VH-VL binders against o27280. Designs and how they scored, part 357

Target 1, 266 residues: o27280
Amino acid sequence: MDSMNVPEVLEIKRIVEESESVKTFIFSWDFRREVRPGQFVMVWDFRDEKPMSVSLIDPVRSEIGISIRRVGEFTDRVHGLSEGDLLGIRGPYGRGFELMGRDILLVGGGIGMAPLAALADEATARGMRVDALVAARTADELLFLDRLEAAGVNISTCTDDGSCGFKGFAHERLLTLEENHDMAAVCGPEPMMFQVMRILDERDVPAQLSLERYMKCAVGICGQCCLDDTGFRVCAEGPVFWSQELSRVREFGRYRRDPAGRRVPW
Short names: E, the ipSAE of ESMFold2; O, the ipSAE of OpenDDE; V2, 0.75 times the mean of E and O plus 0.25 times the DockQ between their complexes.

## First folded at step 15 (VH-VL)

Design ia3 (framework fv_acasunlimab)
Fold by ESMFold2-Fast, scan of step 15:
Structure ia3 (fold): chain C 266 residues (1-266), chain A 118 residues (1-118), chain B 108 residues (1-108)
Amino acid sequence: as target 1 above (266 residues)
Amino acid sequence: EVQLLEPGGGLVQPGGSLRLSCEASGFTFSRYWMSWVRQAPGKGLEWVSTISTGGKSTFYADSVRGRFTISRDSSKNTLFLQMSSLRAEDTAVYYCAKWYIGRAFDIWGQGTLVTVSS
Amino acid sequence: SYVLTQPPSVSVAPGQTARITCGGNNIGKESVHWYQQKPGQAPVLVVYYDSERPSGLPERFSGSNSGNTATLTISRVEAGDEADYYCQVYDDSSDHYVFGGGTKLTVL
C-alpha cells in the first residue's frame, strides 16, 4: 500500500492568522514523504475532506503549513480549531511547480499566494531572484508580505480599492512592470490568471499556473474535469499547468460548468 | 511545416572556430527557450547549452563553458552556437532543440556534423 | 552533478513488453522525459512528464517514475521499435539538462 493514500491523524502544532479570513495550520511532517511547492494535501476534519495547497515546506523544522480561507461549512469548522487539535492529512498529490532560469515572477491573487509563498522559499534557496506581485481586493487581504520580505523577495502590491500599492487588478499592475523574467508562476482567481497569462505569453515568458479546480482530479475525485470539450487534456495532470498547455484550452478564463455540464461565463 | 534547419558544420582544425546556425519555421520561435545537444560518434546525447527567450540568460555544460557562446536572433528565427578553441573531443553531431513542457525537447534539428581533426 | 543510469542494452521478442529503466537519486521528484533515436536520425520525444505521450505517438509507449527509478514501457513491441532510448531530466539547481547514457533496444 502507498502511505499517501491513508489519512494520517496529525496534531495542529501552530496556527498563524494571515488575515481575518485566512489561517495557516502547521504540522510536523516526515519528509520521507517529499512535498514540493504547488502540491496539495487532502484535509479531513473527521466529517468532510477537502483539498488544500501546501503553503509552507520547512525540512529544517520538519514542518508543513496549510493555508485555509474561510468560505463554507468545512472551512468554518476548521477555523474553529485550536493548537493541539487533530486533523487528518493525506498526500501530497499533484504536479508541483518546476523552476527554470535565474529569475522568476510570482503573481498571486488572494489565497492563491499560499502555494506561491512555498515556491518563493524554494526559488530563493536555489539562488533565483524572486519578484512577487501580490494582489487582493483590499490591503487587509494581502497575504504573506512579511514572509516574502523575510525571504528577500522584491514585492509589488495591488488592491482593487487602492488601499495598498497600485489601485487596480493584477494584470493592470503587471503592465507597468518592465523587468523581464526567465519564468513566472501564477495562482489566483481564474479570470485574473487568464489575463496575466496572456500578458506573459506576449512577453515570451514561460509560465506555470495553478488551477484549484483540478486538485480533486489529481486524486481521482472528478468525472467532469477536462481542459476542453474534446478532452484534449485529462484532469489528472493538474493542478499546475504550463501556459503553453492552457493556451489550447477553450474554457480557461472564459467558462465554467454548471452541474448539468453546460458552459457558464465567468 | 514545423522544423529546425541546421545548415553548416564541417571539418575544422584543433584550436579553430566555427559558428553553427539553426533556423526555425512553423512555430513562434521567440516564445521558446532553445538548446544545443551534441552526440559524439557512437556515444550518447550530451547537453551543451541553453538560452532563454529574451537571450538574457545563457547556460553551458562545464566542458564548453568559456569556449562556446550561444545566442539568438528572434527577428530572424535563428539560433547560433559560436564555438572557439575547438578540441578533438568536441567532434560530434550537434542538434538544436526546442523547449517543451516539463523541460523536455519536442522538436530537434537534423543534426550538423562537426569534425575537429588535423 | 546529477547522474542518470540506464542499462546499455535490452532484448525482447516481437509482441512482448520491453522495460527500460532510468536510475537517479530521488528521480521520482523530477519530471522524466524519454527519447527514441534510430541510426542516422535525430531523437524523437516519445514520453514526457513521466507518463504523457506527444500527440500522434503510439499508445504502446508509457512511463512511470517513483523513488529512485523511472521506467519506459513499450508494450506489444514491433521491429520498428528497435532503437536507442534516452531518459532526460532538468537539474534546476544548476540549470543543466541531464541525459542518461542510453539503452539499445534489440527486437529479435
Scores: ipSAE 0.808, ipTM 0.905, lowest interface PAE 0.8, mean pLDDT 88

Design ia30 (framework fv_acasunlimab)
Fold by ESMFold2-Fast, scan of step 15:
Structure ia30 (fold): chain C 266 residues (1-266), chain A 118 residues (1-118), chain B 108 residues (1-108)
Amino acid sequence: as target 1 above (266 residues)
Amino acid sequence: EVQLLEPGGGLVQPGGSLRLSCEASGFTFSRYWMSWVRQAPGKGLEWVSTISTGGKSTFYADSVRGRFTISRDSSKNTLFLQMSSLRAEDTAVYYCAKWYIGRAFDIWGQGTLVTVSS
Amino acid sequence: SYVLTQPPSVSVAPGQTARITCGGNNIGSESVHWYQQKPGQAPVLVVYYDSERPSGLPERFSGSNSGNTATLTISRVEAGDEADYYCQVYDDSSDPYVFGGGTKLTVL
């Protein structure tokens, strides 16, 4: 556990361009330090560090991948790096996804497909049937479709603007699917996840959801901000939670908190 | 109060059959995977069988596969284990158990003794 | 098949700390759960997810899990803690729910 909290300086082995705004950075990894889908690492560019979900876990090649969307100064700097450049990696951290049963539904929105892509690899390796609902605002923001297809995943897509697949939101597309699954895993914008969770709960499908906003809390940046009215400390056990845990959190999908701790609607 | 009640049990001769039942109360039975776990006299816990929420997926320990059938009836909040071709080594206290996060078991029945003897 | 190894017995005096181990290959990558069973009674979940406690359980019960060993720790042991303790994981095998052989805790 001590070694998990000390950043290791790793060389960028390969960079995959996932889209105009998303790149996957691939590093050699010693799998004596286990990494599970749903876990994250802290990425350090020697000026700042940010939490990033692990999107590729490949023990055969001894590699991990970290997918990063360009959204600000840190990610702009990291996107400017090349193969052979160095980054600090600390972790892994957090609860990973737990698989059970013979089939799984994955519901991912935007960059939320990153941890679900790693989960899809594990589920298919275990011989599970994997159905993925991949959602984004536009066709250009749909991620990992080629990887999922190569893994034998049955893919459904939807875009807000109708540029690919069903025109509408993830939960609207899910309502048109009559199939039931042994379990589900969900990652994406919190309002999307809340609507999807409600449908899965009604269908008695146990689901795990990844709340990326709690990754900073899990490494101690804002631990006290995560205490809710029920005494449940979501940041201590995240970022992956079972739907039974989240159904007790009143603000999930409805509110977030500003730096002063005030409730702000989504 | 959350409870699992197991009224079925008894003495059965080798090769015979017996059906166990487990009645759930105090929680929404239909939302949880359910399992049977047994314990032979003086021995440890051994998983027997598991059923998914909708009943479409069933799982069995290698020692009972082909002989036992797990099923559920959500309208009666009841879990069943149909045991066939019983052997002396099936003698045990049988517990029904409710799934919990992490794939643990948080609620257990009181257990029912099944004795396979002539 | 995946195997969980527990010592058959552990003895402690009242007020001492008991530590019960559960060994397994790379068990630190699994979620470990612990059950207490008193004579003639059903098992009771005392620790889940390696270190979490169910509501209503004394804070004296705690757990850890790293490398090849998970540990159930019972601090300030009381006579009423005397029981058999079982660890449990879920493994990707034909018999996915795996229990350890059990450890008898004797409080003398």
Scores: ipSAE 0.708, ipTM 0.858, lowest interface PAE 1.4, mean pLDDT 87

Design ia31 (framework fv_acasunlimab)
Fold by ESMFold2-Fast, scan of step 15:
Structure ia31 (fold): chain C 266 residues (1-266), chain A 118 residues (1-118), chain B 108 residues (1-108)
Amino acid sequence: as target 1 above (266 residues)
Amino acid sequence: EVQLLEPGGGLVQPGGSLRLSCEASGFTFSRYWMSWVRQAPGKGLEWVSTISTGGKSTFYADSVRGRFTISRDSSKNTLFLQMSSLRAEDTAVYYCAKWYIGRAFDIWGQGTLVTVSS
Amino acid sequence: SYVLTQPPSVSVAPGQTARITCGGNNIGSESVHWYQQKPGQAPVLVVYYDSDRPSGLPERFSGSNSGNTATLTISRVEAGDEADYYCQVYDDSSDHYVFGGGTKLTVL
């Protein structure tokens, strides 16, 4: 049976205010449906359905958490909900992060820290040393610092405007950090991820990157049918890809698609 | 051409030592985790050891830990397995194997037979 | 630690479909890879990431992975498919590669 394709109506058990614009919604979860960091669920407010990365995975408490940034009508409606209210949840979907080695570097930008926070929990539980570079435009957009600290993560921060930590971009901060990691995981704006990937490749650090726009491909609603010079090409399943896979995608970090399918610079 | 070449192998007495080599060509050796996998006569594949890209981290199957040492020399594109205190049960064909996405192995050496017998 | 279970042998007639299973606790949460090995030869990767195929592999080879069972499916079997097949996962709790015991496919 494929229960993943039918939304389950779940009660919002707890809401955590991560910042002025981000909330984590926590639900009881039956772990007969396994969930791994980097996977996502479809969140249904009984009007619209949107993909959201899982930011908390807690089999001991039988809970999952979904972190949502307020950016439009759907997220505005969801942010208006209270504990005890209902949402439809379907999933999980997509390829999750895969761990290997004794230490890992996490590089997250803005809401991209959400799936990386879940990964940090798994990595620390596994006994890995975790270093996190948390990047944002401003201090107000830095997420999960307290949760990462509580998990024993070694944290470095940077903001574009210098309002917290290193003043500059994630890749500039990365150049000042330890070079010896067994692997890395990256999630954030694609231009940031592209620059970070290049540095990690030069350092011979295998990296996985999570791309939000590929979540729809994983659930069979392809927003990106690729046409090459030989015909139709099936979109790769995501949202998590190894850096070697992304080197084949010419538009990664350079272009995105608008609603009409036109290439637009980031 | 992408290739892993294993030039070694041989017969060794119980308690003896032997070093295996695996030479890489056709890809950037330094960028990949590398492993040794063995296969005893008539038996299945058994993972032996893995080394990270920079040699910082090494991992061993319980049956060989403390007796085998994996190492790499990226300037020579070569993976090594130093075997000591060899036992009859270490008799196997030894393969070197290159990491692939998903933590698979895409390229394998041709295999080298190590026989531990008196 | 982690254990993968395969049937020792599977027999199939030419042109039929062969199914080789790989059992493991919550294996559906792992990435499963499949190798073909012919006598005296090194293993060859035939399916990775549960269902992806390397370049040059026929579409007859496919994979699935859900719950406690991963499956390698070979459609329209040919005599040349006769080989031993191994599944493999990576146990990230110990940093160990884990192989199944292998399945001998015989084409009758």
Scores: ipSAE 0.808, ipTM 0.905, lowest interface PAE 0.8, mean pLDDT 88

Design ia32 (framework fv_acasunlimab; at its last look DockQ between E and O 0.80; V2 from the best seeds 0.00; counts 0 for: pae E 2.9 > 2)
Fold by ESMFold2, look of step 16:
Structure ia32 (fold): chain C 266 residues (1-266), chain A 118 residues (1-118), chain B 108 residues (1-108)
Amino acid sequence: as target 1 above (266 residues)
Amino acid sequence: EVQLLEPGGGLVQPGGSLRLSCEASGFTFSRYWMSWVRQAPGKGLEWVSTISTGGKSTFYADSVRGRFTISRDSSKNTLFLQMSSLRAEDTAVYYCAKWYIGRAFDIWGQGTLVTVSS
Amino acid sequence: SYVLTQPPSVSVAPGQTARITCGGNNIGSESVHWYQQKPGQAPVLVVYYDSYRPSGLPERFSGSNSGNTATLTISRVEAGDEADYYCQVYDDSSDHYVFGGGTKLTVL
């Protein structure tokens, strides 16, 4: 319907401070408009709108949570809001994660843990065994650890500086983990996801990876979220792709695009 | 050329047993979930069983659970279906099928007929 | 368990457009895949993820999925398109693969 393409103005019900730079904004949500882990929403602050990760999907409480990292002018303004303030939300958009099998590996870097936290809730509710590798540059940037633990997820951590868990990058920690999962889901910085995908392919673990590209319309009309080799629109055919789909995409992990569509190295 | 080949099949008495095999070539067998799908004469497609990579997880349709066992041997690029306690309604062409993204099946064998009749 | 409903048959003239439907409760939230099967042959994947074509399939084969109906569309139908067509989903609640009952496409 046209209603998901027009922002619906919602009141911020609760704010959870996940870290010094990440907040989760919780809204009441009518689940006649279904939301799947890995889908995204466009958040409108009445001046601009940006795509944001859904991190909480709770049909029982009729709540949705949207996790936002402070990274620029828009997110600074949103982080300055309080409970009771208003935001526009349109969506959800895109293809979410598909669960299969009896166990799953989650690999998340930074804010990339947001959609994976939602997926972990669904996977554990289905009775799957869930292992999560949670990565960040430093310990205070590790996200959702208490929530994952409470859900029964087996957590491994790594930090670039070694302040918590394994010292090193996510793909280096992955080499030391058990290799036999039915599937994996990966979200984080694109260079990290590329390295993780290579290891998972060598281990014969089917993987789904969530990509972020520049977005304007979120419904596939404007073409600004396209991948070079396939014409895939991240907002319409993704943001979640299987590793087999991404292996046909030369730009994945190698370069990005600016708002004008120009190729820019990582 | 990517190929799945199902030798085996044949005529079996009710209550009997039969093992089907499916030999894969032209792709990295170990990287894909594998399934069996059957089709009774003149009828539609019916999923039978699925096995994960590495063989850790197995799944069965209700109609065959407890009677059929799926397995794989990645060193020989071979998928198996051990069928026991066979019934007349198990008469079908049995296909092996390769998992594809989105939980579809992109490569199918030509199938092998299993007939359960006295 | 999840049920997929297809019409038993569809007839079209050569050169026209055939539409084969697959009904299911909220099937628009599922990823729907389509197979072509000619007599005595194995099924062939012709559409996956509702609307994607496997490599080598002509653009005449397309798909859509919304609400309670997924549709396989074959434009400019040829005599060689005469076959049985099956839709398929994966049912997340049961971890089962589910096929529709099949639709015989007749090209008159």
Scores: ipSAE 0.529, ipTM 0.796, lowest interface PAE 2.9, mean pLDDT 87
Fold by OpenDDE, look of step 16:
Structure ia32 (fold): chain C 266 residues (1-266), chain A 118 residues (1-118), chain B 108 residues (1-108)
Amino acid sequence: as target 1 above (266 residues)
Amino acid sequence: EVQLLEPGGGLVQPGGSLRLSCEASGFTFSRYWMSWVRQAPGKGLEWVSTISTGGKSTFYADSVRGRFTISRDSSKNTLFLQMSSLRAEDTAVYYCAKWYIGRAFDIWGQGTLVTVSS
Amino acid sequence: SYVLTQPPSVSVAPGQTARITCGGNNIGSESVHWYQQKPGQAPVLVVYYDSYRPSGLPERFSGSNSGNTATLTISRVEAGDEADYYCQVYDDSSDHYVFGGGTKLTVL
């Protein structure tokens, strides 16, 4: 039996500082345990546990990377760790991205670029043409640009303040791009994803979107990540959803549930 | 009502050509990848070809590559399969199928019989 | 090429549970879809993504996928369930849709 549900204590092999607020923690990984872009792992610092997307999948080096944005107490502790320190990792969990076609569009915002960076690596390795729209509030928050460029990805950037690339939001930049792709993968702030999905649907581009919700168990039991009306569990049926699925989710782009189960607007 | 209709089947001699069509209705045709799947008499299902929404990307089974061409016309909600250099082993009921999610097919036509025989 | 293996036939009495297997190398890591085809009719999707049902399908139809075997389970089998059933995956390495050989389900 696969022990994917048992946390494995792993040593941080190296840390990459992606930005002021984002670090990538790299671990040795046994690839007999398959992992796909878009899947997540539960990261345990021996006090708390949080879901994190896999941002690097390197079978050659036998490594995976997890990119973590500093946003609270848990991530503050994790960001204080050094190479050689230990973390508990269990997973991977959830439904990852599927690659369709030859030309792919990636649209990412902030830390949402984490799973898309992994997807970009896979897509380019398969010989696919990859266009990436990378969005952030400011230039210093744009993630993985060098990595994407090195992989041969065609990058467009946009920033809220105009400090780099297109001044505006991702969906606004997308409207200025005329090319249609075989499929799109989207990850970032949910309001961004909502607008991007709308545009992609109008353009007849099949799209996958990765949702972020409060996840406690990661195995579809606790129900904390359930989406209204559909009963979709983000940890089980997601976190990657097709636009056709999300079109049925009333809360998408509008609100989420907090740890207490209350509706919290985006 | 969601449906796919496949006219164009018939009898053709070996080495001949035939063009199949599949007319879609009841859904937004332009939003979905489309495929052809065939079934020889008394045999199982065999994927033939797939085309992306915009038609930019096409995929073919090894058995038909170089002989068959998939295309689509969104203005007519129609999928096409141009078959050339037909062989006896191409004899089958040809289904058009709509992409759902995860590479599944949720809508199928009733199929059209193509018989390749001298 | 990726190969899916199904038993050629399965027989079950009405009201009993039918299980149709689909074997493939590490198929548990693949997304498996199932189709029902009645005589003279087009295939119908009955299970997708290993275990999910399309709208309108009865709960009697379920699926699982682990290791080297995917299984379609039909509980409380009815006469109307008599059909050929096909499993299907997508092979990323070859860009091919792959069908199993099909299983004829006979309701006794």
Scores: ipSAE 0.914, ipTM 0.948, lowest interface PAE 0.5, mean pLDDT 95
Fold by ESMFold2-Fast, scan of step 15:
Structure ia32 (fold): chain C 266 residues (1-266), chain A 118 residues (1-118), chain B 108 residues (1-108)
Amino acid sequence: as target 1 above (266 residues)
Amino acid sequence: EVQLLEPGGGLVQPGGSLRLSCEASGFTFSRYWMSWVRQAPGKGLEWVSTISTGGKSTFYADSVRGRFTISRDSSKNTLFLQMSSLRAEDTAVYYCAKWYIGRAFDIWGQGTLVTVSS
Amino acid sequence: SYVLTQPPSVSVAPGQTARITCGGNNIGSESVHWYQQKPGQAPVLVVYYDSYRPSGLPERFSGSNSGNTATLTISRVEAGDEADYYCQVYDDSSDHYVFGGGTKLTVL
């Protein structure tokens, strides 16, 4: 059966200021189209369309939330909108997170906490023990701490500048935390995710990682979602991958692609 | 060679006990959740039990909960199933199976027959 | 408890396409995996994550999953495809693996 991939025009019901650079836009949603943590939607401002991870999934209130960091022309325009304004939304798309076990470690960097906040809600509702390591450059870039606390999540923080919690990088803080988790979920800058994945692999903790750059592949904009080490095989649909899938991708954590498709070091 | 080998099946009387083992080779056993899946003669596959990588979390089908115990010894690359209070309906071929992405099973043992009868 | 429903049997002529269904409440939101089992042998994973094939499996095997039905499709069926086929999901709410009852594929 075909699903309609036409954007639905939705009213911005509420806007939450998460930080100076991040806002969460909340919409009414028809949950006949199920949304899972780790999935994304295409956000259309009637000029351009961009993929955005879903950060809030609330079937009780019939709402979804989309957290957007101000980083370029499109996001600048969207940040200029007010409650009552309209955006086009289509989706959801992509493979979401899969849960297993009694406890989960979440490791998020910056805006990468957005899909992990939705996952924390699901894991908590499922009865899992949730430990979250929330990392950012500075204290004012730490996201969703109040929401995670309200959900009963055990929170650890780290900032590069030491303005909140541990002074240092996520992987350095992770080395000082409890090792005994049934699974982990990771989202943030690729270099951070690569270092975290290596530690989790050594601890025999199965991990899922969400890679923003693979969202375009899931909706057919890019012809390749994941490549093996030869650069020719197409792997599984993103944006969420198990660490075992990412071990086949030579570029993960080492290189990114520029707009022309060339390899560029992080 | 990537494989799972299951010695330890046999004939047991109702109410008896039996321990199954599954020896892994060709992959890093400690990195994967492991499961037992059984199949009664002429019947379908039925999941029995699963154990996490560290052995701290164990899960059981309702039909075996309280009677079976799953365990692992990663230093010996071995998975175990201790079966107690065996019933005629536990008669089946028992397979050990390795976790795969998506929560599938990619590698299966050859199966070991457990017969519960007098 | 979560239940997967498969037809007990499907018959197909050589060279034709076989379709084996797996029914489950909102199964389209699950990852569905498929196993082939020949008499006296252990199951073999033939499709995982709804539609992906393990290395070395024939391209004739494919899968789909939407709504309340997942489907294993075997194109250009060969006599050697005669086997029992099982679908499987993981039930997050109970931490249980769930198998369908199995479908016997007969190649006439």
Scores: ipSAE 0.837, ipTM 0.919, lowest interface PAE 0.7, mean pLDDT 88
ESMFold2 (binder alone), look of step 16: mean pLDDT 91; pTM 0.940

